# VHH binders against Putative metal-dependent hydrolase OB0413, part 20

Target 1, 173 residues: Putative metal-dependent hydrolase OB0413, of Oceanobacillus iheyensis (q8et50)
Amino acid sequence: MDVRFPIGKLQVPEKVTIEDIHEWLKQIETYTNRLGETVNSLNDEELSKTYREGSWDIRQLVHHIADSQLNMYQRLKLALTDESPTVPAFDQEKWAIQPDTNLPVETSIKMLEGINERIVSLGYRLTEEQLDQSFVHQINGEISVASKVAKLAWHEEHHLAHIKIALSNNSGS
Below, E stands for the ipSAE of ESMFold2; O stands for the ipSAE of OpenDDE; V2 stands for 0.75 times the mean of E and O plus 0.25 times the DockQ between their complexes.

## First folded at step 15 (VHH; framework vhh_7aqx_2)

Design s4 (from r3 with P104Y; at its last look DockQ between E and O 0.20; V2 from the best seeds 0.00; counts 0 for: pae E 9.4 > 2, placed apart)
Fold by ESMFold2, look of step 15:
Structure s4 (fold): chain B 173 residues (1-173), chain A 123 residues (1-123)
Amino acid sequence: as target 1 above (173 residues)
Amino acid sequence: QVQLQESGGGLVQAGGSLRLSCTTSGFTFSSYAMGWFRQAPGEEREFVGAISWSGGRTDYADSVKGRFTISRDNAKNTFYLQMNSLKTEDTAVYYCAAHGSWTYYTPSLYDYWGQGTQVTVSS
């Protein structure tokens, strides 16, 4: 198995419908509870486990999930409020080593509670016309509202799978 | 209490077809992604294919792509595997599995499992 992509790479349909959006929103709506159930009771030894040699550990993954949702939520709203605004790249390696990543994982769960609730509320109000609005990523180019909602759902599940693989490993690392 | 029950397995000649069904109860089926896995004697469970809760996303193992088709009927709480052009290497116990999120390839990530149904493909 390729543990780097345990649920495969994101593949967005060429034509994204409102029904597709609603499917992804259902995943986001339950996510914070599922993440919390997985990580809120872990001790420091468990939080230090990795899903492969050289990967982030579970503590880093949880904070990364919150950082990524925050950045992507901002980009979603920028696409809806401006005409294809340019957004900066997000250096996730540098974000993952900032001092606030020493906080308990519960702080990121609290962030996700608010952010995911806002994403879901906003998402259910999207019109078909709004799905085509976009922002321009400094490196990745133009990204639509539709694609960003897909990424919001996929990215959370991608890293939850990494966390579960790390917890399933027999080693104490 | 969650229940997954496979049916439709059996003995079939190479080149033939079978259709497996997975009937479910005890959870909101339309909220779960579903997967088929298989296990030959002495081997680890192998991913066969999976489908999102709405059917909008499917994925298949390379070994079955083009021969197997998965589908679901949310009104009947049933998940299907259509197997065509069967080969002797398809002989295995086939399991259905459920997860309340995105499609997973790795068995340890699935929440609920059926008991399995034997498929035997004779030469």
Scores: ipSAE 0.006, ipTM 0.325, lowest interface PAE 9.4, mean pLDDT 87
Fold by OpenDDE, look of step 15:
Structure s4 (fold): chain B 173 residues (1-173), chain A 123 residues (1-123)
Amino acid sequence: as target 1 above (173 residues)
Amino acid sequence: QVQLQESGGGLVQAGGSLRLSCTTSGFTFSSYAMGWFRQAPGEEREFVGAISWSGGRTDYADSVKGRFTISRDNAKNTFYLQMNSLKTEDTAVYYCAAHGSWTYYTPSLYDYWGQGTQVTVSS
């Protein structure tokens, strides 16, 4: 297993159905609870664990999950309100070393609670036509609303898997 | 402490029925999709079926489709595997497991596991 992609890479069907969307939304809806159950009781030593050499530690991962979810949610809303808007990339490496990354993980947990709730609310109202709407990512190109919902679900789980791998390691880094 | 406990296993004749239960604690049950796996001696652990968070969706391995039914009771933190028309090849240790993604069919991606319960189907 490649620990970099413990749950595999994102796979989006060619034709995304409303049923697919609903499955992803359920993942998002329940994610914060699952994340909290994993990290809320961790001490500083545990939060400093890494899933591989040179990777972010668990604290950084939690904050990054929130950072990414914020950006993707914003882009999702733009895709729904504008006609194929171009959106800038954010440098996750630079964001991960900002001072706010040193805050307790509870800060990002609360952030995720709010963002995910709004994503889920918005997602369950999506029409089939809206699934085909898109934005243009500065680096990655055109991304559909359907694909973005998929990524919103996958990315959270992707890093939660990293966190769990880190916790299974014997020592922090 | 996270716990998943299977029950209801045992010896049954071919064509018979069993109902397995998985009782859970130590985690928010409703926040997880749940799955059943089984492992026969000398075989790899294989997917049996899964049920979504609210119970609105289920998926089954082809080998058990039409014979097995999964359900859940979130108020009781329990989910079930109704096994009908059992066959000798259904003999295995059955495991319950929790996961956060509906599309998880591989054991390595599940978060929590029970200890398993033996099901033996005689000819």
Scores: ipSAE 0.536, ipTM 0.804, lowest interface PAE 1.1, mean pLDDT 93
ESMFold2 (binder alone), look of step 15: mean pLDDT 82; pTM 0.836

Design s5 (from r1 with T103R D106T E107P; at its last look DockQ between E and O 0.01; V2 from the best seeds 0.00; counts 0 for: pae E 14.9 > 2, placed apart)
Fold by OpenDDE, look of step 15:
Structure s5 (fold): chain B 173 residues (1-173), chain A 123 residues (1-123)
Amino acid sequence: as target 1 above (173 residues)
Amino acid sequence: QVQLQESGGGLVQAGGSLRLSCTTSGFTFSSYAMSWFRQAPGEEREFVGAISWSGGRTYYADSVKGRFTISRDNAKNTFYLQMNSLKTEDTAVYYCAAHGSWRYYTPSLYDYWGQGTQVTVSS
């Protein structure tokens, strides 16, 4: 298994259904609880663990999950309100070493609670026509609302899996 | 401490029925999709079925469709496997498992596992 992609890479069906959307939304809706159960009791030593050599530690991963959800949520809303807007990329590597990433993980968990709740609320109201709306990512190109919902769910699970792998390791950063 | 405990297994004749239960504690049950797996001697652990967070959706392996039914009671932190029309090939240790995405069919992707309960179907 490639530890970089412990749950596999994102796969979006050719035709995304409302049922697919609802499944992803349920993952998002319940994610923060699952994340909290994993990280809320961790001490500093555990939070400094990495899932592979040279990777972010658990603390950085949690903050990154919040960073990514923030950006993706914004892009989702832009896709729904604008006509194929172009959105800038964010440098996740640079974000991951900003001073705020040294805060307790609870700060990002609180962010995720709020942002995921809003994503879920918005997501359950999506029409089939809206699923085909899109934005243009400066690097990755056109991304549909449907694909973005998929990624919002996958990305959280992707890094939660990293965190769990890190916790199973004896190595710290 | 996370715990998943299977019960209800045993010996049954072909054509008979069993109902397995998986009682959980130590985690937010409703935040997880739940699955049943089984492993026969000398075989790999295989997916049996899954149920979504609220119980509104289920998946089943082709080998058990129409015979097995999964349900859950979030208030009791328990989910179930009703097995009807049992066959000798259903003989296995049955495991309950929790996961964040119920699209997982690979055991390695599951978060928590029970210890298993033996089901033996005789001819």
Scores: ipSAE 0.705, ipTM 0.871, lowest interface PAE 0.8, mean pLDDT 94
Fold by ESMFold2, look of step 15:
Structure s5 (fold): chain B 173 residues (1-173), chain A 123 residues (1-123)
Amino acid sequence: as target 1 above (173 residues)
Amino acid sequence: QVQLQESGGGLVQAGGSLRLSCTTSGFTFSSYAMSWFRQAPGEEREFVGAISWSGGRTYYADSVKGRFTISRDNAKNTFYLQMNSLKTEDTAVYYCAAHGSWRYYTPSLYDYWGQGTQVTVSS
């Protein structure tokens, strides 16, 4: 297992179906509760664990998940409301060291509750035409609405896997 | 096993045209979005343009829009860059790259890179 990609890299089907979208939305719909069950009872020592040398710790990962969902949710709506808008790069490393990342993880759980509910509601109402709408990432190029929904689901699961690996470290499993 | 190989570079006069090819193997080409990047001496690698996995959508950097055309042939596992009205500023090593997943903030955002092909535009 590559601990950097414990659930593998994101793989998006060439043709994304509504069924694919609904499967990803099911993952998003239950995610915040599953994340909370994993992290809400952790003490400071546990929150300081890492999944590999040099990685973010669990506290940083939880805040990063919220920051990423926020940014991706905005990009999703921009793709639906503008004509292929260009979006700026999101510097995760600089975001992860801002002072608000020292707050309790509960603050990011609260963010995710609202953001993920909005994503799920929006996602179930997407039309086939809207799945092909896009935004343009400054570095990565065109990203479709369909691909962004896949990413929204995958990214959260990707980092929950990192959190679980970190919790199993230091003489555990 | 994964191979991306650019070809078609060379020396061309300003105002001329070139067609670059990126031949691929060792991965499922039709599952990847493809991009062209270029790097001039002493500069960082810059985005040129991208095409979706089906070929239905393209995007171009402002500096090349209207002059460059990207296409792909999934049956031949090949990705193309048609460059018209070339300028001396287009002189660079051109790279093809594939992405099937990504993280915006790591140097490895793209899964696979070619070795590059030199394009030199003379006056």
Scores: ipSAE 0.000, ipTM 0.127, lowest interface PAE 14.9, mean pLDDT 84
ESMFold2 (binder alone), look of step 15: mean pLDDT 82; pTM 0.838

Design s6 (from r1 with H99R D106T E107P; at its last look DockQ between E and O 0.04; V2 from the best seeds 0.00; counts 0 for: pae E 16.0 > 2, unsure alone 63.2 < 65, placed apart)
Fold by ESMFold2, look of step 15:
Structure s6 (fold): chain B 173 residues (1-173), chain A 123 residues (1-123)
Amino acid sequence: as target 1 above (173 residues)
Amino acid sequence: QVQLQESGGGLVQAGGSLRLSCTTSGFTFSSYAMSWFRQAPGEEREFVGAISWSGGRTYYADSVKGRFTISRDNAKNTFYLQMNSLKTEDTAVYYCAARGSWTYYTPSLYDYWGQGTQVTVSS
């Protein structure tokens, strides 16, 4: 398998239904617990493992998941409250090296608890009409509310898979 | 079939202690956050406290902080509430509840509920 995309690339149906949204929300709803189950008992050596040469380590991945959920949640609300607003790309590499990402992974788990709870609550109240509302990403172009909910679910599962790959590697170093 | 069963309720004098247990079956207990709620006669059900799936985080209502302690034993599929320094205001039916998400305070988002156990605190 391609370890860069262990669960494949994001696939969004041309026509997204409320049923599709609810299925993705079920994944988001249990995610923070499943992430915590995977990382809460890890020591610093384990948190330093990578899923491939040159990749982020597990600590970086946990903080990145929180950073990404934060940014995507904000974009989701902007799409619902404004007419196709333009949003900046965020530089993930520069975000990942800011000093606050040296904190224990606990801090990002706390962020995810609140952010994912808010995403789930908001998501279950979306109407079919709202699914087509959008924002414009500086690099990726127009992105719908429907696509963003799909991405919110996929992205955190994608990186949980990376974390599990990193943990399954031999620890003889 | 999913089951949550509370036990350990009863009559206790003010200032006393009780320990409630919630025994569970029919779901993967270690994947769920667990909470205690209580309901006094004539009032809405209120949050008492919650514990994360791993046991690493606990949350308490202000009215019980410092007096109540929540814990869990994932090997036994059991969730506990230690109640110390009990007051007559603590008299209520106590419910355990489980959810797969981190929504501690909102009863409508809980997936599973117990039947409740009566706690009565006498003066």
Scores: ipSAE 0.000, ipTM 0.114, lowest interface PAE 16.0, mean pLDDT 85
Fold by OpenDDE, look of step 15:
Structure s6 (fold): chain B 173 residues (1-173), chain A 123 residues (1-123)
Amino acid sequence: as target 1 above (173 residues)
Amino acid sequence: QVQLQESGGGLVQAGGSLRLSCTTSGFTFSSYAMSWFRQAPGEEREFVGAISWSGGRTYYADSVKGRFTISRDNAKNTFYLQMNSLKTEDTAVYYCAARGSWTYYTPSLYDYWGQGTQVTVSS
């Protein structure tokens, strides 16, 4: 298994159904609780653990999860309100080493609580037609609303799996 | 401490029924999709069935469809496996498991596991 992709790469069905959307939304809806159960009791030594050599530590991962949800949520809303808008990329590597990344993980947990709640609320209102709406990522190209919901769910799980791998390691960074 | 405890296993004759329970503690039960797995001697652990967070959706392995039913009670932190029309090939250790993702059915992706309960179906 490639530890970089502990849950596998994102798989989006050719035809995404409302049922698919609802499953992803439930993952998003419950994610912050699961993340909290994993990281809320960790000390500084544990938060400094990495899932592989040279990777972000657990603290960085938690903050990154929030950063990514923020960006993807914004893009989701743009896709729903505009006609195939072009959206810029963000440099996750640069974001991960900004000073705010040194804050307690609770700050990003709070962000995720709010943003995931809004994503879920918005997601359950999506129509079949809206699933086909899209935005254009400046690097990755056209992305549908359906695909974005899938990624919103997958990405959180992806990094939570990294965190759990890190915690299973005996050495910190 | 996270705990998943299976119960209700035992010896039953072919055609009979059993109801397994999985009682959980140490984590937010309602935040996880729950699944049953089973492992027969010398065999790999195999998926039996799964239930979504609210219980609104269930999935079953083809080998148990129409015979097994999964349910959950979030207020009791417990989910269940009703096994009807049991066959000798249903003999196995049955495990309950929890996961955050509804779309993953491979054992390696599950977050928590029970210790298992033995189910033996005699001819």
Scores: ipSAE 0.591, ipTM 0.825, lowest interface PAE 1.0, mean pLDDT 94
ESMFold2 (binder alone), look of step 15: mean pLDDT 81; pTM 0.831

## First folded at step 18 (VHH)

Design t1 (from s4 with T103I; framework vhh_7aqx_2; at its last look DockQ between E and O 0.30; V2 from the best seeds 0.00; counts 0 for: pae E 8.9 > 2)
Fold by ESMFold2, look of step 18:
Parts: structure tokens; C-alpha cells; sequence
Structure t1 (fold): chain B 173 residues (1-173), chain A 123 residues (1-123)
């Protein structure tokens, strides 16, 4: 298995159904608890582990998960409230080195509690017509509400998998 | 305490069939994705197939597609692997595993594991 993609790359069906959306929302709904169970009791030595040489460590990964959910939640809301608005890319490398990323991981868990609850509530109320609404990513072009919900679920699991690999290797890079 | 227990393994002739069961307790089975993995002596544990919490998504390793079928019965807290057209290379210890809602392909990502059941396919 490629440790960079431990759960594979995101694959979104050409046609996304409400049932697909609900499957992804179930994952988001339980995620913050599952992340917290994995990381809240870790000491600083454990939080410094990496899943491969040169990767972010677990502390950085937790903060990155929160940063990404925040950005994607905003984009989801904009796609639903505006007519295909253009959104900026966010530079995750520059975000990851801001001073607030040295805070305890609990701060990002608290962010995720609120953000993921809002995503789930909003997501269960999406209609078929809303799934095709979109925003325009400054770099990647037009992205649908449906695709964004898929990404919201996958991205969190993608990085939880990195965290678990880092914890299980004992000699993580 | 969380328990996963495989059953249904044994000796079978090539071309034959077996059905494995994974009985679970100590957690909310209907909230978990379930996976089957296998391991031959001296080899890494490898993905066989998995099913999402609701049964809405299944996936299989290429080596077993068309021969193996995974299913779950949430009312009975039981997860199944039907193995048809067995080949000698299917010989391994088979494990069931559980983790969150999403299907994972990597063994180290699963939270809960059974003890395994031996499947031996004779030529």
C-alpha cells in the first residue's frame, strides 16, 4: 500500500445520489469522536510521530484536518448561497506553519465538533437539485456540492489513516 | 468488551466452497464497516474484501472478484464471506476486522480484529 494514500484516492461517482450523500454524512457525523479517541490521550512524544520521512507529524495533521474542514465548509455554504462563486485556493503548507498550529490538538477537536455538526445538519437537508450547484475553485475549476460532500468525508478519513500509521509504526519517519 | 469471532474455516478441495461467519459483540455493529483479510505463513496480511456500515458499498481484492461475496446481517451482528471456486492460493488464515464507517484496505487501520480461522484448499 502507498502510505501517502492509505485509503486510496477519492473516487466520486459520475452521478451522486442522495443515498451517497447520506453514507458520507454518517462518516462525518461520527468523525470528531473517532479522531478524539485516537489523539486526545497522546503525549508530546506520540504527537511528534510521523507516518513517513518528511511528513507532518500527528499534531500538524490534526490541525490540518480542522483547517481543511473549515475551508471546505465555507465553500459548501457559498455554493449553496451564491451563483457559482469563485473561491481562493488555500495554501496548506503556509497554513500549517502559522503559530496557532503549536496549540494543543484539543483546540482543533473543538473546531471540528461545531463544523462537522453544521455540515451534517446542512447535508441531510440537501435536495437533488442542490447537489449540482457549484463553486469555482481558483485553481481546480468548477466543483459541485455533491463532490464537496464526498471530499469532506474522504479527506478526514485520509488523514486519520495517516495518524494511525504514524502511531502503529513505532519507527515512523 | 469487544469480541469478533470467525467460524466456518476448514479443509476443502479446489473448486469447492466455504462460508465464513464473523459474529460480533461489545460494540454497535451497525455503525461499523467490516473487512475480511487473509494471511499465509510468512506473508503480509492482505485485503480480501469489505462492506460499509449500511451495506451500500462493497469492494473486493482483484484476486477474489467474481468468486467471493461479502454480506452483513445487522440484525444478527454477523458479517459473512461466501467463497466459491476456491483455489489452492486461497489457503490462509482469514480474519474479520471492524473500523468506523469507511472501508479501509490497510490492516493497520482497523480497530478490532478476530482471532482468525484457517482455510486450507487442497489440490
Amino acid sequence: as target 1 above (173 residues)
Amino acid sequence: QVQLQESGGGLVQAGGSLRLSCTTSGFTFSSYAMGWFRQAPGEEREFVGAISWSGGRTDYADSVKGRFTISRDNAKNTFYLQMNSLKTEDTAVYYCAAHGSWIYYTPSLYDYWGQGTQVTVSS
Scores: ipSAE 0.011, ipTM 0.317, lowest interface PAE 8.9, mean pLDDT 87
Fold by OpenDDE, look of step 18:
Structure t1 (fold): chain B 173 residues (1-173), chain A 123 residues (1-123)
Amino acid sequence: as target 1 above (173 residues)
Amino acid sequence: QVQLQESGGGLVQAGGSLRLSCTTSGFTFSSYAMGWFRQAPGEEREFVGAISWSGGRTDYADSVKGRFTISRDNAKNTFYLQMNSLKTEDTAVYYCAAHGSWIYYTPSLYDYWGQGTQVTVSS
C-alpha cells in the first residue's frame, strides 16, 4: 500500500447519482466526530507524529483539512451561483507553515464542524441538474458539483487515514 | 475505551443458519459505517459485508450474496449478520469493524475491530 494514498485515489463514477451524493454527505456529516475521537486526546508529542518522512505532522494535517474544506466549499458555492466560474488554486504548502497552523487543533475542528454542516445542508438540496454545474480550476480544469462533493468527502477521509498511520508510528517530526 | 464485541457464533450444520451480533461502546456508533469480515485458518481476512450509517445501504461479497443479510440498530449500538444457507467454506472467525468511509473493502482501512467469533459449519 502506498501510504501517500492510504484509501486510494479519488474515484468518481461516470454518472453520479443522488444516492452517491447522499453517501458522501453522510461521510462529511459524521467526519468531525470521527476526527475528534482520533485527535482530541493527543498530546504534543503525538500531534508531532508524521505518517511518512518529510510529511506534515498530525497537527498540520488537521489544520490542512480545514483549509481544504474551506476552499472547496467556497468553490462549490461559486459553481452553484455563477456560470462556470474560474477559481484560483491555493498553495497548501505555504498555508501549512503559516503561524495559525501552530494553534490547537480544536480551532480547525470547530471550523470543520461549521463548514461540514453547511456543506451537508446544501448538498441534500442539490438537484440532478445542479450536479452537472461546474467551475474551472486554474490548474485542474473543469470540475463538476458532483465531483466536488465526492472530493469533499474523500479528502477528509484521506487525511484522517494519514493521521491514523502517523499514530501507529513511533517517530515524531 | 473503544469496544466491539461479537457474539452468536458456534457450530452449525451445512444448510443451517446463524445470527451474529456486534455490540459496541466507547465511540459514536451512528458516525460509522459498519462491516463484517472473516478469516479462515491460513487465509487472509476477507470482506463479508457492510452497512451504511443509517442502514439504508448494504454491500456483500459475491460469495455470500443472497445468503447473508446485515442490519443495524443505532439505538442499541449494535449491528448484525444473519447467515442463512451456510456452507462449509463459510467456516471462519468473523470480525466486526467500524469505518467512516462507505466504499472500502480493505481491512486496513477500518478504524476499530472486534475480537472475533468462531463460526464452524460442518458437513
Scores: ipSAE 0.631, ipTM 0.842, lowest interface PAE 0.9, mean pLDDT 93
ESMFold2 (binder alone), look of step 18: mean pLDDT 85; pTM 0.868

Design t2 (from s4 with T103F; framework vhh_7aqx_2; at its last look DockQ between E and O 0.21; V2 from the best seeds 0.00; counts 0 for: pae E 10.4 > 2, placed apart)
Fold by ESMFold2, look of step 18:
Structure t2 (fold): chain B 173 residues (1-173), chain A 123 residues (1-123)
Amino acid sequence: as target 1 above (173 residues)
Amino acid sequence: QVQLQESGGGLVQAGGSLRLSCTTSGFTFSSYAMGWFRQAPGEEREFVGAISWSGGRTDYADSVKGRFTISRDNAKNTFYLQMNSLKTEDTAVYYCAAHGSWFYYTPSLYDYWGQGTQVTVSS
């Protein structure tokens, strides 16, 4: 397995249905609890583990998950309220080294509790017409509401898998 | 009332073949990724192989790649593991598992689990 993509790259069906959306929301709905169960009891040594040489450690990954959900949730709302608005890229590497990332991982768990609840509530109320609304990413181009919901679910699971791989590594590997 | 039921386990000689089935009910099978895991006595549950909800992507543990084949039949709500060239180290309880639209290599990420079926490979 490629440890950089432990659950594979995101694959969005050519035609996304409301049923697809609901299944992705099921993943988001339970995610914050599953992340918390994985990381809330970790000590500083465990939080400093990495899933591969040169990767972010678990502390960075948890804060990154929250930062990414925040940014993607904002973009989702913009796609639903504006007509194909342009959104900037955010520099994940620079975000990951800001001083607030030294806070306990609980701070990001708290962020995710609210953000994911809002995403799930909004997502279950999406109509078929809204699935085709979009925003324009500064670098990646046009991204639909449907594709963004898929990404919201996948990205969280992608990094939870990284965290679990990092925890499974022994000190001699 | 989600149910996953493995079948097809049993005793087989080394070098032989065995086919496991996982029959499912209580959820929309065609929307779920499926995985096979196994657990030998005293060991942790380990990944064997998985298949995406559409069947378009499969992956396998290195130890079984080339010998095991995973497939699914969405019309029958059934998930399969074909095991060829079996070795004594393949002896374990085999579990099927289901998760939303993605498959995972890690057991803790799966939502639903079967009760397991014993596979014993004798030499």
Scores: ipSAE 0.000, ipTM 0.186, lowest interface PAE 10.4, mean pLDDT 86
Fold by OpenDDE, look of step 18:
Structure t2 (fold): chain B 173 residues (1-173), chain A 123 residues (1-123)
Amino acid sequence: as target 1 above (173 residues)
Amino acid sequence: QVQLQESGGGLVQAGGSLRLSCTTSGFTFSSYAMGWFRQAPGEEREFVGAISWSGGRTDYADSVKGRFTISRDNAKNTFYLQMNSLKTEDTAVYYCAAHGSWFYYTPSLYDYWGQGTQVTVSS
């Protein structure tokens, strides 16, 4: 297993169904509870653990999860309101070392609670036609609403798996 | 305290059926996808199947597709493994486990595990 991709890379079906969307939304809906159960009791030493050498620590991962959900949620809404809008990339490496990443993890968990709730609410109301709407990422190109919902679910789980791997390690960063 | 308890295992003839149950406590059952694994003597633990949060999606190992069925009752914090047309190669200790992701099937990433129940299929 490549610890960089502990749950594998994102795979989106060629034809995404509403049923697929609903399953991904269920993951998003339950995610913050699962994340909380994993990190809320951790001490500073544990929060400083890394899943591999040179990687972000658990604290940084939690804050990054929130950063990513924020950006992806924003892009999702643009895809639904605009005609294939172009969206800028964000530098996750630069974001990860900003001063706010030193805050307690519960700050980002609160963000995720709100963002995920809104994503879920929006997602359950998506029509089949809306699944085909898209935005254009500055670097990655055209991304459909369907693919974005998949990404929103996958990315949270992707980093939660990193956190779990980090917790199984004996040393922190 | 997190607890997963398997039941329903035992001895059965080839071609027979068993129904395993996994009762859970100490965590929010509905927030987790649930999976069954099995481990035969001298073998590694292998994926058997999984069920999504609401029970609307299931996945099975190729070796058990068409024979095994997984279901869940969130009101009872319990999920099940119906095993039909059992074969001798199905003999193993069966484990229930909880996880939050539908993207992986590896044991190392599951959060919680039961102690296992023995299933023996005789020829």
Scores: ipSAE 0.326, ipTM 0.713, lowest interface PAE 2.0, mean pLDDT 92
ESMFold2 (binder alone), look of step 18: mean pLDDT 87; pTM 0.882

